Miniprotein binders against MMACHC-like protein (cblc-1). Designs and how they scored, part 5

Target 1, 261 residues: MMACHC-like protein (cblc-1), of Caenorhabditis elegans (q7z144)
Amino acid sequence: EMSHAESIKRVVDQKLSSHEGFESHMFKIGSYNEAVGESSPFALPYDDSTMALLILSTPDMFDVAFRKWVVQKTMDFGSFDEVCEMVSSPIQSFLEDRLEIMSEKLRKVEENFEILHDYSMTPQRRPKILMQTCGHVAGAAFYYQPCHFQEDGVTWPPAGRMGPNLKFIGLSLHPIYGGHFAFRSVLIFPNVKIPEFCEKEPRPILTASEDVRTALEKFNYNWKDSGFRDFGNPTRRYSTTQMEFFGRPVAERWEVLRPWV

## First folded at step 7 (miniprotein)

Design p9 (from p0 with E17M R21E)
Fold by ESMFold2-Fast, scan of step 7:
Structure p9 (fold): chain B 261 residues (1-261), chain A 84 residues (1-84)
Amino acid sequence: as target 1 above (261 residues)
Amino acid sequence: DETIRITIESNDPFELMYAIEELLEKAKEYGLKIRFEVEWENGEYKIHVTIEGLDPELARKIAEEARKIAEQYGVEVRFHVEDE
């Protein structure tokens, strides 16, 4: 079964390559379910040994793969302005196209699989999968949870810093990219069992508790400025073009990409 | 026809889900169509909501309700109105 699982991962890695800004990380559904709790609404209804692949994107996804997609779409539609008119959600459209190409190849090796996107929600409007927990379980990134950095006699987080209905949430950091990455999807293979597979432990990027608390505060209080992404001294970062793109209101994002064409 | 696009965003997916759930109930009460697309990137969570209806005043009213709901749950909201 491991041979089959490795063949599946090979096909995915060929279509979602590291050269084009993707990583895949294998894990067992049971490892994820144990981490979220079996009674949690986020537990997934698959056997513990079921194979899954976490897909995340790195900076090269935007600057290499997405850029090529924008150029190709401009040719297909005849002009950049036509693409802007017809495509309202370029990143989503790009990812849907790329995942469909991957899926066509994957179906030849394993026809039964599910794709859960980072934006997938249940009918009750809950995320179908908790991506940060998944990232930690798969060993892809270290998930810093606020409850693990409480200290007796220390008031933290500082009172009055969060709005009355906002929760103080955790942050995932990648060993190479810090916060300059995104969880994109999880592929689940219900008919593929990998009971002997052992996930790697995620590498802790920040080791001092004070540094972790500072990173969590910047993420929770100032996430829009993207300063949190630079914790852990990442060796690769989102480009200025990507930062500008995501920093703009949706209606203004296409103009950031005009120099690519 | 007027189309109102709303972006709702938060770093807390649970509060965002509560805001969206309440918004969907309000839109259902007014008989308006809502389409939404969700973006999540590490540290950023955005929902792009498109509200369509034959009555522009009802669309604007639901957009105002969305702003109040977002404020209640501490999420941010932006509006964009398009003609036709």
Scores: ipSAE 0.012, ipTM 0.399, lowest interface PAE 8.4, mean pLDDT 81

Design s11 (from b3 with S33A)
Fold by ESMFold2-Fast, scan of step 7:
Structure s11 (fold): chain B 261 residues (1-261), chain A 88 residues (1-88)
Amino acid sequence: as target 1 above (261 residues)
Amino acid sequence: SDEDVNRLAQRIEELLEKVYELSNQIAETGDPALALMIWELMLAIEDLATKVHELSKNGNPDAINQILTAFQEISEKLNELADRISEE
């Protein structure tokens, strides 16, 4: 089955290319289920050897692929102002369009697959999949969990910042992009079995516990300044335009993109 | 009292409405932490709902302080999530 799995990944990689700001990482559903626990509500109802592909976006997704999409939509609608009026969620709309283009090609190779997005939720608002765990299992990014960095006799996280019923959130760092990336989707192929596949180990780019704790604190307490994204000495970063776009209220985001057209 | 319990139940409904509104915006951010933070809020709200239900059966004055503290913590996290979604 590995030949078929590799053909599937090749098709996905051609349509969601690294040049246009995407990465895909193969993993087995069983590896993910083992990490979350078989009795966990996050365990997925597929055989352990079922093929999955984790999809990330990198900085070039915004500056290359999304920019091209905005320019094309402006031509399609006749004006930038018309696009602004008709499209309320540009990033989601762009991703849906790109995933559909990928899906059309992919269906010719393997017609049975499911797409879970990072925003996919049950009616009870439980995430359908834990993306940070997928990233770690697939070897794409290292998932730093707060519970692994507690020291005996040391008070951490700092008192007064989180209540007893709220938990510190973990952080995933990419070996090339640090925090300048996002988990986007997981493709699941129920009829494709890859029992012989072995995932790569994620690279720990922060090794000192104090550095990890500092990164987690910046992520949880100071995320607005994007400083947490620079941990791990990333060689590529979100552009000023991308940070400006996401830093604006939703209603003002389209105006950041006007210079593109 | 029944009126106090009904008022607390109404406040829980208001928290749920805000969480649902925020969850509908996650798609635009692509931040995996937001989905997990929303799930943790839902777990906290479920625990809060259980405590309010228990209050309706038992006269425990200490339970009111626990419930009010939980409301405050959940409200603070909701504000943080709203800020994160609008900026990310």
Scores: ipSAE 0.380, ipTM 0.657, lowest interface PAE 2.8, mean pLDDT 85

Design s14 (from b3 with S23L)
Fold by ESMFold2-Fast, scan of step 7:
Structure s14 (fold): chain B 261 residues (1-261), chain A 88 residues (1-88)
Amino acid sequence: as target 1 above (261 residues)
Amino acid sequence: SDEDVNRLAQRIEELLEKVYELLNQIAETGDPSLALMIWELMLAIEDLATKVHELSKNGNPDAINQILTAFQEISEKLNELADRISEE
């Protein structure tokens, strides 16, 4: 079914293009389930050879695709102030519109598919999928987990920064974009089997344990300055506008975009 | 005492309410770790609820300090997470 899987990926890539700030990465559900553990509550109830596509956004999603969407919505509503009043969640609304367009074309090639978002939750209030593990499995980004960087004689995370009831969270870095990217969705195709497909290994962006620990500390403690995104010498970065947008409370984000119109 | 247990139970309900408010805004963040961070926080709150329930059945004075410490840590992380997502 590789030819069918490739046809599916071509349609997705046409509608979620790299020029407009998207990447898709194919993987097998079994590879993900092996990584999280078969008995894990995060294991997905699909056959091991089931096709999936991980969708990432890159800096151009905001500066190219989302910007075009904001300009078009301003024209449709008649003014920027009307859009601000009528649309409370611009990124979510933009992504819903784009995924709907993609889905319409995709259904003509493969009718049965599911979309899991980074914010999708089970009735038990668990994430439906662990996006960082998915990124590592698909070879899209390297997932640095704190438990892999413990050293004898080193107390880490630093004492007094984390309690026993809190988790020090991991960080994924992209080979081109460092931390200047986001996991957006996973598409699952229950009727498409790709047993011959082999995922690529994720590229280790940081190799020195001390550099990894520094990056994880900046991510967990100093996320507001966005310094963690620059680990691994990324060649492309979030724009000043995007960093300002995501650095503001939701209610203040629309004003960052006013210069676009 | 029953009053102490009831007060702790009320505080747990307040923590859960704050977590649910943050979940509604996660799509706007673009941060790949937030769903996992929110889930870890929910697990911590569930563990806290279990400890409060055990305290109501079998009084263990030593458990009160552990519960108060956990509550403080969870509250601080929740405030940090709110800063990362949004300010209502």
Scores: ipSAE 0.065, ipTM 0.478, lowest interface PAE 5.8, mean pLDDT 82

Design s16 (from s1 with T29L R84A)
Fold by ESMFold2-Fast, scan of step 7:
Structure s16 (fold): chain B 261 residues (1-261), chain A 88 residues (1-88)
Amino acid sequence: as target 1 above (261 residues)
Amino acid sequence: SDEDVNRLAQLIEELLEMVYELSNQIAELGDPSLALMIWELMLAIEDLATKVHELSKNGNPDAINQILTAFQEILEKLNELADAISEE
């Protein structure tokens, strides 16, 4: 069973390589369902031992893989201005192209799989999967939930901030990249069972409750400045180009990439 | 009152429409930093809908103020996200 699962992961890792800014993390559907609650609307309708792979992107996804994609598309279309006109959603187009290349190779090893994207939703307009919980379960990143970091006799969040009925948004930190990463998708393999697989425990990046609360406040109050991403002593960060790209209005994003061509 | 409950339900429907539109734009843009926030806001709106439903069964005037405060906070966050991405 594990031999087949490892073969699947090798194919995914070959096409979504670490050098090009991707990581895959294997986990069991049952481990995720236990974490969200079996009766939760976010529980996935697969057997507990079903294989899954969490896919996330690191800074090199933008600066290496996406940059190469932009350069190639510019050559294919004949000019940067033509690409800008013809491709309205460059990151999504890039990811769709890369996932399709991966899928073509993957189907030769395991034909039956599903892809859930970070933006996937149910007919009831709920996310299909809770990515931060998935990341924690798979051992990919540590998910800091605000409710776990309140102290007796301490008022938190501070008065005048988020109310009790609108919770702070949690934050995941990667052991290498801090907050400079993004969950992208989950691959599910309904016919592949890995009951003997044990997920690694996520490494606690911040251990002092005060540091966690500071990171959560920075994320919830000041997320636009990207300062929250630097918690956890990341050794690699999003480039200035990537932060500028996502910080600009849609119509101006392509111009950030012009120096690449 | 039933009228207050109905008005709160209408406000929640408006929030859902806003978040759905923003989630579609975020999906097209491929902006990972906004995806988490939009989904957490969806969960907060679902929580508000649950509270409005419970209020209809177990009337409590204080619950109306709590729901309105949460509504305002969610609306402010949605406007902050909309500012991060330009509308069409």
Scores: ipSAE 0.014, ipTM 0.437, lowest interface PAE 7.6, mean pLDDT 81

Design s17 (from s1 with S23L R84L)
Fold by ESMFold2-Fast, scan of step 7:
Structure s17 (fold): chain B 261 residues (1-261), chain A 88 residues (1-88)
Amino acid sequence: as target 1 above (261 residues)
Amino acid sequence: SDEDVNRLAQLIEELLEMVYELLNQIAETGDPSLALMIWELMLAIEDLATKVHELSKNGNPDAINQILTAFQEILEKLNELADLISEE
């Protein structure tokens, strides 16, 4: 049965390749459900041994795969200005195209699977899946949760920085990319059971509590400047173009890409 | 007092609508942590809606100022996040 799960992963990895800026990480639904709590609204209604595959993007997704996609779309539409006018959400459109190509190939190996996106919502307006928890459970990234970094005698976070009903949001850091990555989707295979599979442990790249608190503060207070992405001394980073692109309002992002065509 | 409660409820519904629309576009940000930040803000707004509802039943005027302060802080944060994914 693991043989079938490995075949599924190989097909996904061929279409969402590391050379084009993707990683996939296998995990069991039961491992995720244990982490969120079985009674949690985020628990997923699948058997504990059900196969899941977390997909994340690395810096090369933007500079290699997405760039090729933008160039091709410009040729297809005849001009860059036409693409800008007709395509309002370039990253989402690109990802939808790539996931469709992957899905067509994947169905030949396993017909029944579900795709949950980082933006997928329930009718009750909750995320269908908690991506940072998936990353931690799958061993893809370390999820630093603020509640784990309280110390006796220390008042933290500083009073007045967040609203009284708001909590610090946790931060996931990748061992190679720091914060220069994004969780994109989770594939669930209801008919594929991997009960003997053991996920790898995520690597903690920040170990001093003070460093973790500093990273969480930079993320929660100063996320717009992207400085938080550099915690953990990543060896690969988003390009200047990618940082500029994601730092702009959606309506202004296409102009960042004009030099590509 | 009743009109103040009604105005707060209306403003909270407008904020929830904004948050939901922002979530639909998070893939364009390339950062799923943004979705979690928006979702936490949505939970905080829903908590405020519950407090407004309770205020309407017991008539406590002190709660109005506390709710307004929390509302302004949430609105400011939403406007900062919206700047990344809209022309606002």
Scores: ipSAE 0.007, ipTM 0.338, lowest interface PAE 9.7, mean pLDDT 79

Design s18 (from s3 with L36F R84A)
Fold by ESMFold2-Fast, scan of step 7:
Structure s18 (fold): chain B 261 residues (1-261), chain A 88 residues (1-88)
Amino acid sequence: as target 1 above (261 residues)
Amino acid sequence: SDEDVNRLAQLIEELLEMVYELANQIAETGDPSLAFMIWELMLAIEDLATKVHELAKNGNPDAINQILTAFQEILEKLNELADAISEE
């Protein structure tokens, strides 16, 4: 019954709210496994109708939820300088705190669930889940794969920047946020079956092949300048503060946040 | 030769260790653009491991050049990502 799945999603959405910079997108494990291939090492060992929720962050995650967390931690520790000394990875610590709060509430509705993070890997040092494929399957973002934009008889990508054996990495773009978002985690509910659920098709926000190739080149050659995030004419973008934060060396990031306290 | 296959396998394991260490550092930064770049490099390293395995079976000398070229490309990208998370 979808009613249980909807109650699970309500709890997640309450704790990871859109106003605080989160989205959750429901999908079936079978839809993801079909996309990666049933025999693929990235296929997940759950029944096809198993419920999953993809969680991503939007710009407000940083400027609203994370900012509140930094202010609260400053109060808890007594000063900003003490937080800086005690917490080396602020975004990671914030996300761990928020997911734990969500998990405590969620366990009261559905005890059995697993969390896969965007950085999670297997003992063989392989990604546990292909996030861009997951995003496309869940209808959250459109995954532009380089192989879909090749034209027979045309050399692309151009030689000189990447070698012939290092292939272009694909790019996911959100219909509202362009590249100003991040896949964060996938929640899997092994005991919840949603066979009647049909995922929404992802919206292609770039339709001209030349525009897609330009975006892929910008991402693969110039990802450090974040220009790739602006493809698709996003109506909401990462703030100046967030761009400055991620643009600084890790050891200097806390100083960007001092004006918040 | 068996010696060439063993040498290439060792180089692939070294790349894998570099990616593992870098992935742990990236996870701590919370920067989403760095996270999925490292995971795509992991997939490229797995492709190299597959090519080494194929070389062990059929001894195709052209595969050695492909493996070495791909190794250098991956190493250069790993150094680029390491610079992005460094204090510098």
Scores: ipSAE 0.013, ipTM 0.425, lowest interface PAE 8.0, mean pLDDT 81

Design s6 (from b3 with R84E)
Fold by ESMFold2-Fast, scan of step 7:
Structure s6 (fold): chain B 261 residues (1-261), chain A 88 residues (1-88)
Amino acid sequence: as target 1 above (261 residues)
Amino acid sequence: SDEDVNRLAQRIEELLEKVYELSNQIAETGDPSLALMIWELMLAIEDLATKVHELSKNGNPDAINQILTAFQEISEKLNELADEISEE
């Protein structure tokens, strides 16, 4: 089934291409379930050898693919102001359009697949999948979990910050992009089995515990300024436009894009 | 007291309602970092609800103070995220 799995990935990579700002990373559901814990409510109800593809966006998704989409929608609606009024969620609308194009081609190779988004939830209001665990398991990014960086004799988190009953949320860093990337979706192929597939090991970009703690603090305390994204000395980063876009409250983001049209 | 624990439980249920409302808007943000923060905050609020329920069985003053501190910090974080998503 590796040949079939490779054909599936090839189709996905053609439509969610690296030059348009996407990456796909293959993994086994069993590898994810093992990492999350088989008894965890986040374990997925698929055979261990079931094929999955993690989809990331990189900086070029915004500056290349999304920009092209905004320009096209402006033509379709007749003006930028009309698009702003009619489309409240530009990134979501763009991704839905792109995933539908991908899905149309993918169905010709494998008709049975599911798409879980970073926002997908169970009826009990739980995330359907833990994206950072997927990133680590697939070898796409290194997931720094706060519990792994507690150290005897070190007061952490700093006194007076989040307190003992709140824990830091973890942070994933990409070997090229640092924090300048995003987890977007996981495609699951229930009828495709890849028992012999071995995921690559994630690259630990930050190796000093104190650097990891500092990155986690910046992410948890100062996430709005995007400074956390620069940990790991990324060679490619979000553009000024993308940083401004994600730095604004959601309702104010459209105005950042006006210079594109 | 039992009355204090019941008031705290009620306020935590209010936080759950608010974070559920924010979770309905995650897809619309197009921002996976924001999504991750909302999911983790929801899990933290559910953990607080569980701890308050446990506390109602046998009161412990130290546990009450810890829960109150966590409640305040979670409430502040929830307001930050709500402002990010809902500000117009």
Scores: ipSAE 0.389, ipTM 0.687, lowest interface PAE 2.9, mean pLDDT 85

Design s8 (from b3 with T29L)
Fold by ESMFold2-Fast, scan of step 7:
Structure s8 (fold): chain B 261 residues (1-261), chain A 88 residues (1-88)
Amino acid sequence: as target 1 above (261 residues)
Amino acid sequence: SDEDVNRLAQRIEELLEKVYELSNQIAELGDPSLALMIWELMLAIEDLATKVHELSKNGNPDAINQILTAFQEISEKLNELADRISEE
């Protein structure tokens, strides 16, 4: 029954709202497992019809939800300088707080769920889930893989920064935000089965092979200038404050936020 | 020589330390490609360690050059990832 799955998604969407910079996208574990390959180490040990929700952040997460969190923490601790001293990883702390608030409400509707983060790894440093594949499968963002843009008898990507032992990395683009978004987590509901659910197909943002190759090259070779994020003519972009925050060494990042309080 | 093999083994330990340090930092960034790159570096370092171990058994001038080239490529990619983490 899809009604339960839709009720779960509504609770998540109420706490991780679009106007505060979040999106959720439903998919079946079996669709993900088919995409990565059943024999792949990345296949997940759940029934094919198991419900999952992919969570993305958009620019408003930083400028709206995170900003509000920083202001509130400053009030709670009494001063901005005290927050800076007590909180070493502000984005992670913010997301942990927000996910816990969401989890408290979600447990009233479905008590059994797991959260996998974009950084979740096994002890051997293998990612527990491939987020770009989740985005593609759920129809949230188009995942451009280098292997799909190679031609027989032509060496691409070009050598240079990539040695023969290193892989050229793929890029996901959002239909609204281009590269100005991030994968945050996947919620898995082992007891919720959605065999009749059909994921939407991801919108191809770039269709010309040369444009895709250019975007992949900028992502791999020129990531520092963030030009790759602007492919697909995004209507919303990361703010200058967010770009400055992440462009500074960790110890200097809090100073970027001082004007917010 | 035994001294040369010991130096290569020490360099592998240094690469592993750097990978672990970087893997602890990626949580703030929200870029899943970084987790994949950490894993691919772990695989490359494991392959390199196997080649260094084989070198200690079967000395081969060609193998030494390949090992040194692989160290250079892995080190350059680790430095690029460290820069990306600090800049993002």
Scores: ipSAE 0.289, ipTM 0.626, lowest interface PAE 3.4, mean pLDDT 84

Design s9 (from b3 with M37R)
Fold by ESMFold2-Fast, scan of step 7:
Structure s9 (fold): chain B 261 residues (1-261), chain A 88 residues (1-88)
Amino acid sequence: as target 1 above (261 residues)
Amino acid sequence: SDEDVNRLAQRIEELLEKVYELSNQIAETGDPSLALRIWELMLAIEDLATKVHELSKNGNPDAINQILTAFQEISEKLNELADRISEE
């Protein structure tokens, strides 16, 4: 029943709020499976009408929720230097803490659910779910795939630093955030069926093929400058602190956060 | 030769160790494309392992050159992935 699905989404949205930098987007497993192909290794073994929720992070996740978490952990451990020593993966640790808090509340309304992270993989290192396809299917972001912009008789992409035989990676753009967002997880509810639910169509952020090719080239060849994130005229962007954090090697990231404490 | 095959097998193990190490860092990047790149590398390494195994049975100079080229290409992709993980 849609009423039950809406109750589930309401609980998730309360604990992963937009004010603290999260979005959730509902979709049907069948819509995702149709997009990846039923015989694909990425097809999920759930009924077509099974409810799923895609979770994105927005800029406020870092500057509001993660910042509060870092301050609290500093108090809990007694010093910032102790947190740095004890916590090697701050973003993952923060997300695991936040998802557990959400899960405790969620289990009160729906006990049976699975969480797939953007980093979830099989033992063979196959991703368990294709996040960019979920974003497109759920209408959360537009997924630009290089194969859709390949023209017969035209050599594209041009030979860059990666060489002519290397595959370009696709890019998703959000209608508000452009590239200033991340896919974080998908919640699957095997016992909740939403056959009447219709996903919204993703908004095409870039409509001219040449603009899409330019964005894909900047993402693949020039990702370090983060210029690709500004395609589509985003109204909200990652902060300077977040850009500095993700621009640094993992071992050097904690020092970016020292001014927060 | 048997020594050549042993060296190639050892290099495959080194590639796998690096791929597993990088996969543990993906959560910090928030970029879903990196998981797909890890998988593409795993498929390429699996194919490379098959070719090295065939070399141990059939010894062929052309096969050795193909294998060495594939190692170079996989190593370059690993370097790019390491750069993306460390910078994103």
Scores: ipSAE 0.414, ipTM 0.694, lowest interface PAE 2.5, mean pLDDT 85

